# Designs tried in a protein design chat: VH-VL binders against q8ixk2r445to577. Part 34

Target 1, 133 residues: q8ixk2r445to577
Amino acid sequence: FFGMLQNKGLTDYCFDYNPPDENQIVGHQVILYLCHGMGQNQFFEYTSQKEIRYNTHQPEGCIAVEAGMDTLIMHLCEETAPENQKFILQEDGSLFHEQSKKCVQAARKESSDSFVPLLRDCTNSDHQKWFFK

## First folded at step 15 (VH-VL)

Design d26
Fold by OpenDDE, fold request of step 16:
Structure d26 (fold): chain C 133 residues (1-133), chain A 120 residues (1-120), chain B 107 residues (1-107)
Amino acid sequence: as target 1 above (133 residues)
Amino acid sequence: EVTLKESGPALVKPTQTLTLTCTFSGFSLSTYGMGVGWIRQPPGKALEWLANIYWDDDKYYNPSLKNRLTISKDTSKNQVVLTMTNMDPVDTATYYCARLRYGDYYFDYWGQGTMVTVSS
Amino acid sequence: DIQMTQSPSSLSASVGDRVTITCRASQDIHKYLAWYQQKPGKAPKLLIYDASELQSGVPSRFSGSGSGTDYTLTISSLQPEDFATYYCQQDYDWPYTFGGGTKVEIK
């Protein structure tokens, strides 16, 4: 699966990544933004190694969850996907993080217009349902 | 088991400052993501959100009342305090404290509420 | 601020009836909606969150649906303990606002 990764509940919002330096893509947080499909900022791929890869120049970036965190951070992809980069996109649309045993949920930052994907206990909420468009 | 309980004066005079304390158990404001909020309800009327405070001491207020409200926490005592200045009879209401989580701004556990009457 | 409008303001029903309560937001709130039940002299109790998720311990006769600006709380078969006032609340944007309430009374 590849393309824009869109949320079912938070309609018309997609995974979005825009690093300050295109030559140094790691270390920043993945956010949610209105789906527009422009450039490479909203192009992602779900791989056979259960990675969510960001479309960029080599080397490629993969979404990871750092220890003690609930945010999604861009890391470099590895030849063998590390445990903190493994996700299961289930048939019902839930995006499950194997290491934390939590699901990715679309959430709003308090008193802001910004939305982010966060790890939360798994529910049947449409805010935890994702699909490639 | 999660519990919350409000305490404070039942009667306040106009222009005075109201101080309410929420004492809770079954959770901690040292836990990442935890928050406590205040909501009030005038007799026979709808609910109104007042303020939230979180584990990292981040605070948020209803813009219409922000200049009158101050929220604080004592994590070691499992307490949250709300102060409201320049009270008026229109502020007569039942005041509730309730638990919420960052990113999910609904309230899953509530105190029983404390009735506050503002009168001369 | 986002205005939440509930309808009806009150209704009369009998035990066993199907009851439907509607909540309309002044703008799209993208399913960030909760429902509460409140009995006289008691605090509100959370029933539904994220528009359709049933809170733990809440009977399955309660259900929530909707999207965009329009949402519905349904009680499939009204029980004696369900006579109360129900409120919707949006948690899409601050300040977080509640509906005016719907009182479900005995017919």
Scores: ipSAE 0.917, ipTM 0.957, lowest interface PAE 0.5, mean pLDDT 96
Fold by ESMFold2, look of step 15:
Structure d26 (fold): chain C 133 residues (1-133), chain A 120 residues (1-120), chain B 107 residues (1-107)
Amino acid sequence: as target 1 above (133 residues)
Amino acid sequence: EVTLKESGPALVKPTQTLTLTCTFSGFSLSTYGMGVGWIRQPPGKALEWLANIYWDDDKYYNPSLKNRLTISKDTSKNQVVLTMTNMDPVDTATYYCARLRYGDYYFDYWGQGTMVTVSS
Amino acid sequence: DIQMTQSPSSLSASVGDRVTITCRASQDIHKYLAWYQQKPGKAPKLLIYDASELQSGVPSRFSGSGSGTDYTLTISSLQPEDFATYYCQQDYDWPYTFGGGTKVEIK
């Protein structure tokens, strides 16, 4: 799938990547922002290797979760997808992180205007349901 | 078997500082994502959120009370402490501590509550 | 601050009745809504989170629904132990705010 990855429960919010330095796309957190499709920050590809790719930039970025963390961070894609970059987009819309066995959930950073995707124990919450549009 | 229990004075005079301690068991604030919050309920009125503290020592306060509240933790003792300055009779309420996880700002386990009366 | 308005303020119903309690937010809260039950002299107990997710150990006669600004707690068959006051809470934005409560009395 390719497009904007939208949350079902947090309506009209999409994965968004806007690194502070356009020349350094690695190591920053993926956020959720109002879906707009303007500019280049909200387009991602879900690949046959179970990656979520930010490929409007070369070299391409792949979403990862580092061991012991729950935040989604941009890494460089590799020839063979590392375990921490593998996500399963399930039939019910849940986005399952294979290595941690947790699901991606939309949550607010407390006392902030920002929403972020975070790993949580899997539930049936609409905040854990995602789709491309 | 998650439990929380509030302790502190039942009676406070106007202008005094209230100090409440939450002692808990069945979880630890060394666990990534865990937090404890404080909520109060004046007699016959709605609940009001006061403050949250998390495993990483991040702290968040209700803006209407920010200048009066301080929250702290002692992870090794399984304790969270709330301090509220300049108490007034309108602050008379039952005070609860409760558990939450960062990102999920609802409370799944609550202490029994402690009634604090502010009067001269 | 997001205002949460509950209705009705109180109600009486018979055992076995279907009971509906409504909570309205002053703005869209995107299903970041919890329901609590509070019995006299006791702390609140979480029933529902994320508008519709049942907390572990809560009887299946409780259910939640809604989106946008309007949310509903339903008790499909009221039991004697359901005598309590029910509160909604939004956790969409700080400060997290609660509804004024709905007191449910068994006839």
Scores: ipSAE 0.754, ipTM 0.913, lowest interface PAE 1.2, mean pLDDT 92
Fold by ESMFold2, last read:
Formats: structure tokens, sequence, C-alpha cells
Structure d26 (fold): chain C 133 residues (1-133), chain A 120 residues (1-120), chain B 107 residues (1-107)
């Protein structure tokens, strides 16, 4: 799958990656932003290795969650996907993080204008449902 | 078994500072993502969110009351404390503490509430 | 601040009735909506979160629906223990705000 990864519940919001330094794409958090399809910030690939790749820029980034954390951050992709970079996009639209056994949910950062994807215990909430546009 | 309980004075005079303590069990604020919030309910009126505090000591306040509220925690004692300055008769309400998780700004377990009356 | 308007303010119903309570937000809240039950002299109890997700331990006769600005709590077959006041709450934007409540009286 390739395109904009959109949330069902938080309508019109997509995965977005816009690191403050274009020369340093690693180590920054993925956010949710109004879907616009302009530029390269909102295009991701879901691969056969269960990666969510940011591959409109070189070197390619892969979304990861570090052990014990719930935030989605950009790492460099590897030849064989590490466990912390593996996500399963299920038939019901849930986005399951294999290592943590949690689901990706759309949430507002408290008392802020920013929305982010976060790991949470899996539910049937529409805020945990995702699809490629 | 998750429980929360509010404690503090039942009567406060105008201009005084209210201090309320929430003591809880069945969860810990050392757990990643956990939080406790305060909500009040004037007699016969709607609920009003006051403040949240999280495991990482991040604190958030209702903007309309921000300069009157202070929230703090003692993780080792399973306690959260709310302080509200310059009390006024309009602040008469039942005050609740309740549990939430960061990102989910609804409250899944509530204390029984404590009624605070502000009058001379 | 997002205003939450509930209707009706009160209603009377018989055991077995289907009861519907509505909540309208002053702006789109993207399904960030919870429902609470509050019995006299008691704290609120969470029934539904994210507009339609049933909280653990809540009877299946309770359901929630809606999107955008309009949300509904339904009790499919009212029971005697459902005498209470029901509140909606948006958790889309701070400050998190509550509806004025709907009092359900069982005949």
Amino acid sequence: as target 1 above (133 residues)
Amino acid sequence: EVTLKESGPALVKPTQTLTLTCTFSGFSLSTYGMGVGWIRQPPGKALEWLANIYWDDDKYYNPSLKNRLTISKDTSKNQVVLTMTNMDPVDTATYYCARLRYGDYYFDYWGQGTMVTVSS
Amino acid sequence: DIQMTQSPSSLSASVGDRVTITCRASQDIHKYLAWYQQKPGKAPKLLIYDASELQSGVPSRFSGSGSGTDYTLTISSLQPEDFATYYCQQDYDWPYTFGGGTKVEIK
C-alpha cells in the first residue's frame, strides 16, 4: 500500500512527517495533520515486511516505537525490519504494533493544537482505525 | 479494584485557599500514561473539568481557572493534591478526583466526591 | 470553549422502553465523546467512550452513536436500575466540557 495514511475517527487527518531539519530525518515524532497531499510529508508505504516507510526522501525512514514508549518516531530502515518497526494493518483497519501488542490511536497532545498517533491497548474505537487513501 | 477518595474541608470562607487530597489504590502514577484529574459539580449544575496531572508530572489546567489552581502528586503515597486560591461562593460544589490515561481525556474511575461549601 | 447541549432535560419512561438521549456540540468533535451515568448522591460512572465504545462492565443495552456535532445515547430496554442523570462529555479540545444532563425517571 502507498499513499496517505488516514484516521477514520479523527476525520481528514493523516500521518505527517516534517522534521525541523530536512537533513536529519531520524529521531523525530510522527504527527497527524490535516490531509492535503501537497509535498512529500504525508506519503507513506506499507511494505511486505510490515514497515511503514517514509520513502519520498533518502535515506528512507521507517516508523518505530522504542521499548516501553508509546510515541511513533522515525528510524532508518534496515535490510530486515526490526521488531519495533513492524506494524500489522488488519482487515478491520486497526494498526497493530507487533512488539508491544498495542494499537495505534489518534490523540490530541494535552492542551495543545497537535494531534499524534500513540500506542494504546487495542479497542474497536474509530480512533484506532486507519486506511490508505 | 481501582478506588479514589477525596478529602478536605467541608466549609471554607470566601478568599481562603482550598486544599483537597485524592488518595487512590489499584493503580499507580508510576505507570506510563496514567493520570488523575479533578472535576467539580455545583449543586444541580453541569460538571466542570479543573485539572489533570500525569505520571511524568506534566500538569494541565482549565484556562478559566488557571491562575487559581495548583495540582501536585506524591507517587509514593498514591496521592494527588489540588489547591484552589481565592475561594468564592460560586465555587461551592462537589469536587471529584478521577482517573484517566494520557490521550483519552475521559475519566474511567471516579472518587465518591466531597462537598465544599464557601460561605461566611 | 465547546458548548455541549443535551436534550431532553428530563424524561419519564417505563421499564422496557427504548430511551434516546441526544447531545449536540457547538463544533465538530470527531467522535471524541463520552457518556456518563450519575445516580443520586453518587459519582458519575463512565458508560461509553469515543462515541460508541462500551466501557467494560456496562450492560449491552447501552449504546452510543453519532458523528460531527450530533451524538446519541440509547438504552434499548430500560431497567429499574437505570434511573439516573446522564451526561455527555467531549474530550476533543480543552477545556473538556460536559452537557447539562438528562434526568431519566422510571415510572
Scores: ipSAE 0.796, ipTM 0.921, lowest interface PAE 1.0, mean pLDDT 92
Fold by ESMFold2, fold request of step 18:
Structure d26 (fold): chain C 133 residues (1-133), chain A 120 residues (1-120), chain B 107 residues (1-107)
Amino acid sequence: as target 1 above (133 residues)
Amino acid sequence: EVTLKESGPALVKPTQTLTLTCTFSGFSLSTYGMGVGWIRQPPGKALEWLANIYWDDDKYYNPSLKNRLTISKDTSKNQVVLTMTNMDPVDTATYYCARLRYGDYYFDYWGQGTMVTVSS
Amino acid sequence: DIQMTQSPSSLSASVGDRVTITCRASQDIHKYLAWYQQKPGKAPKLLIYDASELQSGVPSRFSGSGSGTDYTLTISSLQPEDFATYYCQQDYDWPYTFGGGTKVEIK
């Protein structure tokens, strides 16, 4: 799949990556932002290696979750996807992180205008359902 | 299994500072993503969120009360402390502490509550 | 602040009745909505989160639905232990705000 990755419950919000500086491309948090389709920040590819790849920009980034964390951050893609970069987009729309056995959920950063994807125990919540558009 | 309990004075005078302690068990604020919040309920009225504190010591306050509230924790003692300055009779309420997770700003376990009366 | 308006403020019903409680938000809260039950002299108990997800240990006669600004708690077959006041709470935006409550009295 390629396009804007949307949340079912938090309607009209998309995965978005906007690193603060060209020298700070890796290691920053993926956010959720109102879907607009302008520029390069909201386009991702779900690959056959189960990566969520930010490939409209060089160097290419792959979404990862570091061990013991719940935050989705950008790493450099590798030729063989590391386990912490593997997500299963299931038929029910859940986005399952294999290594942690958790699902991606849309949540607000507390007392902030920003929403972010976070790992949480899997539920049937629409906030854990995702689709490409 | 998960329990929380509020403690503090039942009666305070106007202008005094209220200090409430939440002592909890069955979870720890060393656990990533865990938090404790405070909510109050005036007699016969709706619940009002006051403040949250999280495992990483980040703290968040209801904007309407921000200048009067301070929240802190001692993770090793399983305690969270709320102070509220310049108490007024309108602050008479039952005060609850409750558990939440960062990102899920609803409360899954609550203490019994402690009634605080503000009166001369 | 997001205002949460509950309706009705109170109701009386018989054991076995279907009871419906409505909560309206002053703006779209994108299903960030919880329901609590509070019995007299007791702390609130979480029933439902994310508008429709049943909390563990809560009887299946409780259900939630809704989207946008309008949300509903339903008790499919009222039981004697369901006498309580019910509150909605949005967790979409801070400060997190609660509805005024709906008191359910069993005849």
Scores: ipSAE 0.768, ipTM 0.917, lowest interface PAE 1.2, mean pLDDT 92
Fold by OpenDDE, fold request of step 16:
Structure d26 (fold): chain C 133 residues (1-133), chain A 120 residues (1-120), chain B 107 residues (1-107)
Amino acid sequence: as target 1 above (133 residues)
Amino acid sequence: EVTLKESGPALVKPTQTLTLTCTFSGFSLSTYGMGVGWIRQPPGKALEWLANIYWDDDKYYNPSLKNRLTISKDTSKNQVVLTMTNMDPVDTATYYCARLRYGDYYFDYWGQGTMVTVSS
Amino acid sequence: DIQMTQSPSSLSASVGDRVTITCRASQDIHKYLAWYQQKPGKAPKLLIYDASELQSGVPSRFSGSGSGTDYTLTISSLQPEDFATYYCQQDYDWPYTFGGGTKVEIK
């Protein structure tokens, strides 16, 4: 699966990554932004290694969850996907992070106009359902 | 079991400062993502959100009342304190504290509420 | 601020009735909506969150639906203990706001 990773509940919002330095793509947080499909900021791939890969840049980035965190941070992809980069995109649309045993949920930062994907306890909420468009 | 309980004066004079304390159990504000909020309800009226405080001491206030509100926590005591200055009879309401999580700004557990009457 | 408008403000129903309460937001709140039940002299109780997720311990006769600006709380078969006031709340935008409430009374 590849393309824009769109949230079902937070309609018209997609995974978005725009590193400040095109030569250094890691270390920043993945956010949610209105789906526009322009450029490469909203193009992701779900791989056979269960990665959410940001492959529009070289070297390629993979979404990871750092220890003790609930945010999605871009790391470099590795030949063998590390445990903190493994996600299961389930049939029901839920995006499950294996290591944390939590699901990715579309959430708003309080008092902010910004939305972010966060790890939360798994529910059947449409805010935790994702699909590639 | 999650429980919250509000405490403070039942009667406040106009222009005085209201101080309410929320004492809770079954969870901790040392837990990542955990928050406590205050909501009030005038008699026979709808609910109004006042303020939230989170585990990292991040604080949010209703803009309409921001200049009058201060929220703080004592994690070791499992307490959250709300102060509201310059009380007016229009502030007469039942005040609730409730639990929430950051990113989910609904309240899943509520205290029983404490009625605060502002009167001379 | 986002205004939440509930309708009706009150309704009369009998045990066993299907009850529908509507909440309309002044703008799209993208299913960031919760429903509460409040009985006289008691604190609100969370029923539904994220528009349609049933809170743990809440009877299955309660359900939530909707999207965009329009949301509905449905009680499939009203029980004696369901006579109360119900409130919707949006948690899409700060400050978080509640509806005016809907009082469900005995017919």
Scores: ipSAE 0.922, ipTM 0.959, lowest interface PAE 0.5, mean pLDDT 96

